# Designs tried in a protein design chat: VH-VL binders against q2ft37. Part 20

Target 1, 241 residues: q2ft37
Amino acid sequence: MGHHLKRVVSPKSWGIPRKTDKFVTKTSPGPHNKNALPIVVWARDQMGIVRNMKEAKHVLREREIIVNGRPVRHPDMGIGIFDIVSIPKSGKHYRILRDKKGRHVTIPIDEDAASSRLVKITNKTIVKGGRIQLNLRDGSNVLTDKQYKSGDSIVLSLKEGQKNEIIDHFPFQPGNMAMIIGGKHSGVVGRIIEHIPVPGSLPNRVILKDESSGESFETIDEYVVMVGRESPAIDRWGIEE
Short names: E, the ipSAE of ESMFold2; O, the ipSAE of OpenDDE; V2, 0.75 times the mean of E and O plus 0.25 times the DockQ between their complexes.

## First folded at step 6 (VH-VL; framework fv_fezakinumab)

Design d29 (at its last look DockQ between E and O 0.40; V2 from the best seeds 0.71)
Fold by ESMFold2, look of step 7:
Structure d29 (fold): chain C 241 residues (1-241), chain A 121 residues (1-121), chain B 111 residues (1-111)
Amino acid sequence: as target 1 above (241 residues)
Amino acid sequence: QVQLVQSGAEVKKPGASVKVSCKASGYTFTGYYMHWVRQAPGQGLEWVGWINPKSGGTFYAQKFRGRVTMTRDTSISTAYMELSRLRSDDTAVYYCAREGYDWYSGYSDYWGRGTLVTVSS
Amino acid sequence: QAVLTQPPSVSGAPGQRVTISCTGSSSNIGAGYDVHWYQQLPGTAPKLLIYGNSNRPSGVPDRFSGSKSGTSASLAITGLQAEDEADYYCQSYDSSLSGYVFGGGTQLTVL
């Protein structure tokens, strides 16, 4: 009688297909590069899910870790704030957030919370046929026939059959709720008071009110992510207070 | 030689809190999730939640959210479960159980002997 | 709340075969989540018997076997022995509840 179980590989009966000839490996993490956390650092060093690089490469090759609805294949892929990381066979799901020191923090979430992701629109592109392509902070894109603006947040479905459908929208405007993802006020949730465009190379300024303390503060628009309209959905995103 | 040693039986009044401990030995404590499962007298097993001892992250069954807190002290390889606002239907044996190593995880390969918590007036 | 349904009891004579069913739904077993089995002898903690639908831990005899099909799973015990008299629980994950679920348990009596 042993005191632990040997690692085994069982046949996969359901889930993400492993041997599709149309599946293309994505090795670059996109715009998370400034503060990206390599998936192997997350899995081994923060979570203790894998023990070494050999195991990390094996489990990634077997598609055991899913980020934003897609398998991660390479240990150097970066993850960032608001990413959804799932280990489907064990029913574990996480959202990546950021603490006040700018470190990624991992929040366990339920299946419903893991079925969608919040993402900021960085800019727009007109594509073939006159459709609007929204370019998102995480490097992904979505097509739309509706009008959205840079600085807004959208919520994208991760549900099978509904992937990348826009299911909610939070305009970047006074009165709406935002989370700060960088600088002195990282992790603070506040209400937009004023957006102050600044000409030239300097960043635009945003003035917010911290709802918990009542204190007003200033940051730059790069650090502002909309997380709600006039009424915040704080529990929806797992934001720490 | 994996061992999970739980704290002794507790008797509590309704409205009180209880904190059960589970001391692990014979393996790397921070390398495995720890589950808590309870069993009312003469009844089946009910999952309460898990903790990742490495990160300290927790996830609770919906029934217990707001009343349960799971913590750990990695310096003494010990997991804790605290249940507040106790009711008589919380009377049960509370088990800690280590999650298995393999990547089809979600099973519990080693169990503590259980801690009986009795809630009565 | 028995999301996974097991017969409350089964019985068999020594040397015979018994099976214990575990019936779930599309949000658990039917979604492809693994089924695990635990044996609980009277007055003791549960012990892992089968994991990942059909795998036996070291020290579990091959007369215990597990299988899964559709939304159901089954534990088979052949060569029944008096020491097999116990309660048996199946376990899986349920995506609608975002949590682990156990069957209601099956009391095995060896006649």
Scores: ipSAE 0.760, ipTM 0.899, lowest interface PAE 1.2, mean pLDDT 85
Fold by ESMFold2-Fast, scan of step 6:
Structure d29 (fold): chain C 241 residues (1-241), chain A 121 residues (1-121), chain B 111 residues (1-111)
Amino acid sequence: as target 1 above (241 residues)
Amino acid sequence: QVQLVQSGAEVKKPGASVKVSCKASGYTFTGYYMHWVRQAPGQGLEWVGWINPKSGGTFYAQKFRGRVTMTRDTSISTAYMELSRLRSDDTAVYYCAREGYDWYSGYSDYWGRGTLVTVSS
Amino acid sequence: QAVLTQPPSVSGAPGQRVTISCTGSSSNIGAGYDVHWYQQLPGTAPKLLIYGNSNRPSGVPDRFSGSKSGTSASLAITGLQAEDEADYYCQSYDSSLSGYVFGGGTQLTVL
């Protein structure tokens, strides 16, 4: 049976980034724009690894920080949930997650986990040439020749030569594993037991069950991200049962 | 000047747990990763894991996952390593070591004097 | 035993040059990861000697130098002195293990 992580992360380590810093820090427009954390705020306030803007600019110039397989260009570049942040020269890799209060938490991960990223499909459109463009939760897009559904999660490779290749797929359906990323039950991981369409303008409802505790949670489609199929994929994503 | 002061020697029976402390002074404790490295008598160095004292985030060598827990108390600038389900081959000197100021290089610039942990029946 | 291979021992006379090798693979030194060197005097904790392949910390004499090529690295000690008698360890990062790795150590004897 699974054990809950009571001893691993103290409440102090989940602190909110400081907003009253001496120099201006702001998130650039782009992926995760309404819940994004600037990389310099992450490095200085959450990680303690950069002391000031001069040091941050030096580290970025040296290409020491990689986000989702690309060197960070600007200290105000935003990071958000499920982003992969790497410091390859020292072998450090992290996945960004959220706690129950909506705060960013940084989870250390291994090389294999850092070689891909998880992202939810929010919409799809047909583009010129007949290909399908998948619109992703973080605001990015990917082209594919295969059919996927809105609400599903895909795993994108970050490896050179395979960048943005879809290497795994977790359908949004009963029986599969999901994480709640918003609302009252943010941070809960469980198996979807029911999806309930609601007529009219109210959001559709989703019921998840934490099989280890037997507890059930009700949320809405918008707050659900698929993190696995019938078999658990949670360890790959830094999510503990 | 940087100083890392470790707790005293421990003698434990197989199956017990041991918790080693490392008190830092002379620098900003939350500005540097702390590594733990062990050395069995007459043998070489073996990396156990690291902790980021600012975030509390930890990462462990595969061999020790499930048996080691690293924590810290920022109010007293102290890092801890707890190793459970001890075996006789866990007998070693356990060192804490601060990661260098360029945190992206991965070297250890200052080391504690070590804590001898002896596991015997 | 160890992921990085070092000779178990090397020896030299005072004033001479010795070289200690550290041989890795494509998942560590060969992947471009830096090599660091530590000196351990008998009964003491290791001390940083070289970091980032070739950099010396303050207080380390210029008699000590490091280099890296391909899948291996070397520590060179010139003008060998009696107080250099110690164990020397190389360290790098290994991507297949997702962890830091040490060489098996080299005991330097001053004849």
Scores: ipSAE 0.810, ipTM 0.931, lowest interface PAE 0.9, mean pLDDT 87
Fold by OpenDDE, look of step 7:
Structure d29 (fold): chain C 241 residues (1-241), chain A 121 residues (1-121), chain B 111 residues (1-111)
Amino acid sequence: as target 1 above (241 residues)
Amino acid sequence: QVQLVQSGAEVKKPGASVKVSCKASGYTFTGYYMHWVRQAPGQGLEWVGWINPKSGGTFYAQKFRGRVTMTRDTSISTAYMELSRLRSDDTAVYYCAREGYDWYSGYSDYWGRGTLVTVSS
Amino acid sequence: QAVLTQPPSVSGAPGQRVTISCTGSSSNIGAGYDVHWYQQLPGTAPKLLIYGNSNRPSGVPDRFSGSKSGTSASLAITGLQAEDEADYYCQSYDSSLSGYVFGGGTQLTVL
């Protein structure tokens, strides 16, 4: 039963009804890991674009669903925050976000917006040849000759012929805009006020201000994703519920 | 049998708002995207936007962004389109149209009979 | 003004073959997006006539056929009948506009 789990114990982040079917698709190891939503659950239970697993498999075999510029082949493939999901033939494109309750939400986006994706740099590794490998939050990596810092965000192109090229960069620093992707402030977009490093194994603290409400709040590094500089760089930020 | 029943004709003044309803029956409401298309008198068809009744997600034509709001009530299988800051050139028959379900690009297989919205001083 | 260009009118005698063209660009038909056709009888809502370039919904006679090539699409009507007198619209998706687009419509008159 490697592809199924009890629906009643499915992650709350999936935001699906639990008292319907006995089982639900289990996410395969891969992108986003514990923070992932199976593509079939997205398509069937959230979006309603397929009615059952059989239809889902058919759609996937036909390469009708594209995630981050690549056709999805397996129904248990995981998607997560900031992923771009497209149904090219229908002209429909989506960005995955999180709401205040930490649930995956799907935002329709323009064609242009769907040509790139945002991703947080988790850490860096120097590879043979002196190039820098950026290890990204979703589990993927990209090679670059430029210097970036852990905690920064990069924008990757999804355009044909330019896939995974870094086309923009948002430094993790005070004064820049960030989105919170975990905790009680999930979904909030705010300006970084202060970064407070904490010695030891405890997470570093970040103070942000929601400029729309004027409220200041504190979170941890792990939950902070840079989304712009003076202003957010992409459309449709901040999911309420 | 699939049916889309729309609300009656509306007469509005410039600057006002109008909300048109579309009640669906004969199929699973949340299983199909709903589009809105309008047609000015003697003119062609113009796409306004779509709504996913299951997720509530909406996507509007650039021309209408900031003025149009599409919503749905799943409990009564009804979709709504609200257009604000009405102008005389918003005078048109507004159609709700169900998107076909065969993974072909965004065609509409069933249409409502339309709702005439007249904007005049 | 319409993104997809159609002739404003076409005419034919009963029994004849008529063709309605739909000319697009590299951002819509030429980009590989499917073309759909609708028939609108006077005073009625549009009706789906052709979907996915060449598919007919149930109830649509085989006299109606659709095709697509390059940046253009075409609707052909054979054995023209009086009941075919209507407006016809092509529809597709345009990537530059990030939206669905219609042709300007063609008025078909049966002589």
Scores: ipSAE 0.868, ipTM 0.928, lowest interface PAE 0.6, mean pLDDT 93
ESMFold2 (binder alone), look of step 7: mean pLDDT 94; pTM 0.957

Design d30
Fold by ESMFold2-Fast, scan of step 6:
Structure d30 (fold): chain C 241 residues (1-241), chain A 121 residues (1-121), chain B 111 residues (1-111)
Amino acid sequence: as target 1 above (241 residues)
Amino acid sequence: QVQLVQSGAEVKKPGASVKVSCKASGYTFTGYYMHWVRQAPGQGLEWVGWINPKSGGTFYAQKFRGRVTMTRDTSISTAYMELSRLRSDDTAVYYCAREGYDFYSGYSDYWGRGTLVTVSS
Amino acid sequence: QAVLTQPPSVSGAPGQRVTISCTGSSSNIGAGYDVHWYQQLPGTAPKLLIYGNSNRPSGVPDRFSGSKSGTSASLAITGLQAEDEADYYCQSYDSSLSGYVFGGGTQLTVL
């Protein structure tokens, strides 16, 4: 129960602020830095679930908004693609995706879908003790004793007592399913057909095929996130019409 | 004054679809989630799903997935619930209800008068 | 079948106290989700009576109170009046169903 927030709206209240907020909210440095949406902008402007900064700060102070299993501390904290945003007390869970125009879209999901998150491995480092530290696309890190490759996606548990346990793995290779998350083909989901190595400092190229339309798409490695091995797995990662 | 005005009673045959409307007034339509709840004659309340009128996002009870679609039109502050492939046991009064503060509870603070949907041959 | 269990009926005389129970499980009330109560007068839509376990909306008399303990919640009505004759429903959220759930309803008869 919220300690100080009243949950009853007077029938005589207009609910409209006297003056519109004209200030710009800046995203905090961190995960999804370049394409991140501040949580207060998401909650106020995209979702309509808080009306102003005072209400947003109160909700965050009471730890009512959870991102990837962690309570949000600051209204300028960024959220990005594949993040899981939960409002547990009301039973609401969301996955953040992008549409074909590169805009953030919020997809309501159930408890099962909200219990894990998909994330791409961007790098790996050996740390003290000989374990492997996986550096993830969202800027977080996970320790493991198993071998994974940069470019692969892993599924991390968000369940209490199992947080950051790796529960599934989608290798970056032809035959597996991927989503394009950047460039002009953002939002396309397809099967990887081919990797095209590019000499020098230029990024390698990837060809994906949308099997339903037969259309092929070419993009760069950086824009590809693995979302499955076969088409049935893809539906859990934001593919719904 | 908050008011939710629903469309009139409908009589449908099994296999048909029905679309019920709920026009909101007296508050900022996009500031509150809208729930749909039904009640069969002589029975209790059953939650169908919710829509966020701001985002257009929807979430449905598992029992109704694949048969229910919720939409809204923000220009006229109206929410819609369409139920397809109707069965006789879909006969019920369908209510729209405004959610209070969604951070704490998911309670419905104002309810429409209900729309009776009768499914019979 | 309803996920939350309520007695199908309760009765009392004017001026008495009655309580209506709402029994859940570890996936709903037992998981810490709030309980809300609705009053439905004959032929009308439900009306919010109690939200967030124990809070009253504007216009609801203090004769109505709610409480929650463990996997159950209770609605108490003191100073019972003829106008209280109605059906009462509890509501919570169930994490295993990923949805909102209602009790089966309790018909209150004022004798």
Scores: ipSAE 0.755, ipTM 0.908, lowest interface PAE 1.2, mean pLDDT 86

Design d31
Fold by ESMFold2-Fast, scan of step 6:
Structure d31 (fold): chain C 241 residues (1-241), chain A 121 residues (1-121), chain B 111 residues (1-111)
Amino acid sequence: as target 1 above (241 residues)
Amino acid sequence: QVQLVQSGAEVKKPGASVKVSCKASGYTFTDYYMHWVRQAPGQGLEWVGWINPKSGGTFYAQKFRGRVTMTRDTSISTAYMELSRLRSDDTAVYYCAREGEDFWTGYSDYWGRGTLVTVSS
Amino acid sequence: QAVLTQPPSVSGAPGQRVTISCTGSSSNIGAGYDVHWYQQLPGTAPKLLIYGNSNRPSGVPDRFSGSKSGTSASLAITGLQAEDEADYYCQSYDSSLSGYVFGGGTQLTVL
């Protein structure tokens, strides 16, 4: 409780599992960024399914909250955009998205939607033996024999026996559908019209069209996550005002 | 003393919409999921969907997707179920029911008395 | 047509034991989902009788008991009384439907 005093601008930490700011060890599938929502905050404040920290610890130990196919062990584990959160015993599954104000929103989904997760490729590395290691936006990695580009999104299976198998791919290119995850247009789903490379240190620009409003807008590569080809693969419920 | 008080019986024509209310008292409204279950005359129970009154999140049985909408008003501890494009086979008693204390097994511990919705010409 | 199968009726005399079965499949009871039981008296809303396979809510006498094995569950009622005449429904979750499912109901008659 004393460790949560003196939050001036934004929450700095959601627990004490860190030894240093330079080196962080977590039992979760991958470290989420500083904007991640701790699972205890999600369960208590957003969902109302636990009342306090003691109850949250008991629930995690006994009744199992699953994030991206893995049991949550610590109440401070962060969840972020596109994460799949399941309470399998009661048949409840959720996808985490963000609204236009950058707040986390929780979208209930069915069993099929909960059996896979969408993630953006941020980098790739050739490992010994000629296989490709894809570095993903949530900090996790996956090995593949196929060619993918940084900026593309892939869909990873969460099914037993197929865990982390790539089952779909949405290239970062004109004509495909994207969701904006930062800046002024956060939460908007649009079709990519043009990608504008910018020389030097300034970020590359992307022009998209929101087909529901007919308006075009501009953002940066970092804020673009591909969510489909001809149509978006994710539910838009709860992200509109 | 947990109570779920539902709105009165309704008679609708095919193609119309109906909105049933369920006012909760005796507990913290936002701490429990609310389910809707229907029962056609002389038939069994059929699950329609649930709402989380805290978040406003909803989930519907596949049969009802596209024509059911569940909402709530936390200021008056009331849940609503609206069913559109009514058919004669939507004639049923519609129950609201609170999901049980632990949220982990999916049972309903308290039920409203039901609202009869009759769809006929 | 119900996803969970119950006998349409059962009967017994006062003081006897009856058992009501609830048969599911690999996508519901067989997948490990809990079974719950509801009692519905004529003209009333259902009332929770058993939850989480075998637990009784406060006020339900111990002559009502639930069990689950494999793809099936069972409700046992011992020491039958006239006030037990009702419809009984089992409920579980079905992963293939992504929803909660009920049995077709069993009318209990106390002869």
Scores: ipSAE 0.791, ipTM 0.919, lowest interface PAE 1.0, mean pLDDT 85

Design d32
Fold by ESMFold2-Fast, scan of step 6:
Structure d32 (fold): chain C 241 residues (1-241), chain A 121 residues (1-121), chain B 111 residues (1-111)
Amino acid sequence: as target 1 above (241 residues)
Amino acid sequence: QVQLVQSGAEVKKPGASVKVSCKASGYTFTDYYMHWVRQAPGQGLEWVGWINPKSGGTFYAQKFRGRVTMTRDTSISTAYMELSRLRSDDTAVYYCAREGEDFWEGYSDYWGRGTLVTVSS
Amino acid sequence: QAVLTQPPSVSGAPGQRVTISCTGSSSNIGAGYDVHWYQQLPGTAPKLLIYGNSNRPSGVPDRFSGSKSGTSASLAITGLQAEDEADYYCQSYDSSLSGYVFGGGTQLTVL
């Protein structure tokens, strides 16, 4: 190529050594946020399942990698927290989570766990015909006839014939379980103890408690994703409590 | 040449644990998934699980969850399978096997010679 | 207790053709998952014979071939040799079990 490109610094959330890569593929625009990991970086650097970009492009041409029920077409397609990545021919399925250092981690899961995905509702809009469009944390949208609140999490089916059907719901409220996905406490799972409204334009605050350790964590609304109710954590989400 | 060299035969009592090793050579250890498959005397093959040596990620057959742990040491290109709370019906030859170059199909292209684990008395 | 069904035995004379069947269901072969075949000589580890329904690894003679149709697969061996006397196993993936599954094995006797 005749063009000169600047080196790209890998975000902390990518979970790969920054100093070992001269250039890293930029995440393409899509339904995920800017902290998303490019699929080629995931496959090459985190998983070791392709050795180089040529192998990655071959795999994508053959529709071998599926993200949230859709074949990946571009190596720069981003994946993010709670996304389901499948390699159907080999029966391998993964959920993307974050560790306590804010890095993406890949959790192997079974077929049942791979048949749905968890996502946070950020906003809602009424569309023509009176239906509700839910705007989701990853930038995607889903239509529904039911009432949901911003801040809640929903579980969407990925099964053929039921795609985007809402099959579970975790309200954003004290007593329910949440995961912190941003800030210095990223990766912590706990029960919401208190939601503290803050006057003016400053973000509202949330206090979570890890009941097994007794440790408390304070964060903001934006960094909280609901992952359960009052009952024990769901193993399918990579949460063992 | 690809070689998978397994640890020697073990005799264990019911309730004990056994840890079998599989040392890989002749290829880049972290580029291929490693499977574990067992075979009871006179019986067929049974899949136990896999490990990704690069990430350390593991996935086990439902029958063995809670009793099997797979690990690896990349500094010596060695994979391990530990099976706990042994029963007499765990008596089998345990094989490590490398997943083939088309990793998304799940076949095993090279196999270790096997480790006989006998659980008796 | 095997998930994939194979005949327990098959036999043929030197130079003849034999076919070994592997019958699955809608959750494995019928769902489109590939079938792989392994040869196990007495007292040895299994050896990959066919992968991805019909592909041969380097070093496997062309007299071994695989095919797949519907919920079943088959291994064909032409020009039988005494050295082919072995156990043969098919393998696939089962989505209902979330795991890899094997056939019960077929003992080939070369008469």
Scores: ipSAE 0.674, ipTM 0.878, lowest interface PAE 1.8, mean pLDDT 85

Design d33
Fold by ESMFold2-Fast, scan of step 6:
Structure d33 (fold): chain C 241 residues (1-241), chain A 121 residues (1-121), chain B 111 residues (1-111)
Amino acid sequence: as target 1 above (241 residues)
Amino acid sequence: QVQLVQSGAEVKKPGASVKVSCKASGYTFTDYYMHWVRQAPGQGLEWVGWINPKSGGTFYAQKFRGRVTMTRDTSISTAYMELSRLRSDDTAVYYCAREGEDFWAGYSDYWGRGTLVTVSS
Amino acid sequence: QAVLTQPPSVSGAPGQRVTISCTGSSSNIGAGYDVHWYQQLPGTAPKLLIYGNSNRPSGVPDRFSGSKSGTSASLAITGLQAEDEADYYCQSYDSSLSGYVFGGGTQLTVL
């Protein structure tokens, strides 16, 4: 019934002691390419829930770790900001965020919060049949008949029978809440004050007010992810005013 | 051998806060989640929440959200549970308990002896 | 009120078999979550008796066994002994509460 069950039945003093090995793992191509954290590094180094690669492979075989509603198949699968990581058998659910020092942080969340995920729209393409394909920041795609803008965030259902339905929408506009995911202000949550289009090849600028300090700062479009409207989605996203 | 040693009994007035400690030994403190469970006199067990000593991440039962705070100090292998705005019905023995080897299942394999918290005038 | 329902008491004579039920709902045992059992002797902390529906920790005699079916679980104790006199609690996880839940407890009296 699992690796942990065998260790309980056969105490460490009875058999060969568990050997802790360092992982030499490359993040697989997929969601959050390049800036992603391998799932086994997360489970071992951040969470302490697996102690070696043998344990990690066992939990993946048993489909015990679910990312964004899908069982993890490979120990080098990448996870990144706003991903939902679940261990449903023990009732544990997490959202991956970034702190003000730019480090990955894992926020425990409840069942309701784990039933959906937030993702930024990076581009749109017209596909066969005239539908709109939204290209998402994590590299995935969703089809829709409705109009959305690049830069907006959408909330996708992870519920069985409703998977990938768009259930909420946070427009990229002044007055709405955003989290910064890159650059000097990575991990800061702020309210958008102004969007400043810049002519030519230079990135557009965004001025935000840091909700925790009350001070304003500037960043670029690429680093902004909308996480709420006029009122922040605090409990659902682990973000405070 | 695994041991969880809890702080001694406390008597508090309504509205006060109490902080209970749980010192772990005999295993790697950061490898196992720690749960807190309480039991009012003559009553059953009630789950309060858990802490991951590795990450510092915490999760609380809905009933206690906003009143309970769980922390840990890895340098002394000690977990803490602080309960604020105490009421008479918070009178209970508070247990710390280590989540078992199969952390997927959420059971508790080793328990502290309990800390009696009495809330009275 | 307890989320999982147990009989408040059961009794048996030495050598007999008793069963203790633990009844849940579609948000806990019925959703497939494992059931665990704890024994609490008077004046002591609970002790793990059964985990993951039917597994025994080292040191728990095979007279104790657990099972799960549908929305319910059962603890069976065969060959009752005087030292089995204790309170018994079942535990599972409840998805509607996003938390771990216990039964109300069953006091076993050995006659």
Scores: ipSAE 0.766, ipTM 0.915, lowest interface PAE 1.2, mean pLDDT 85

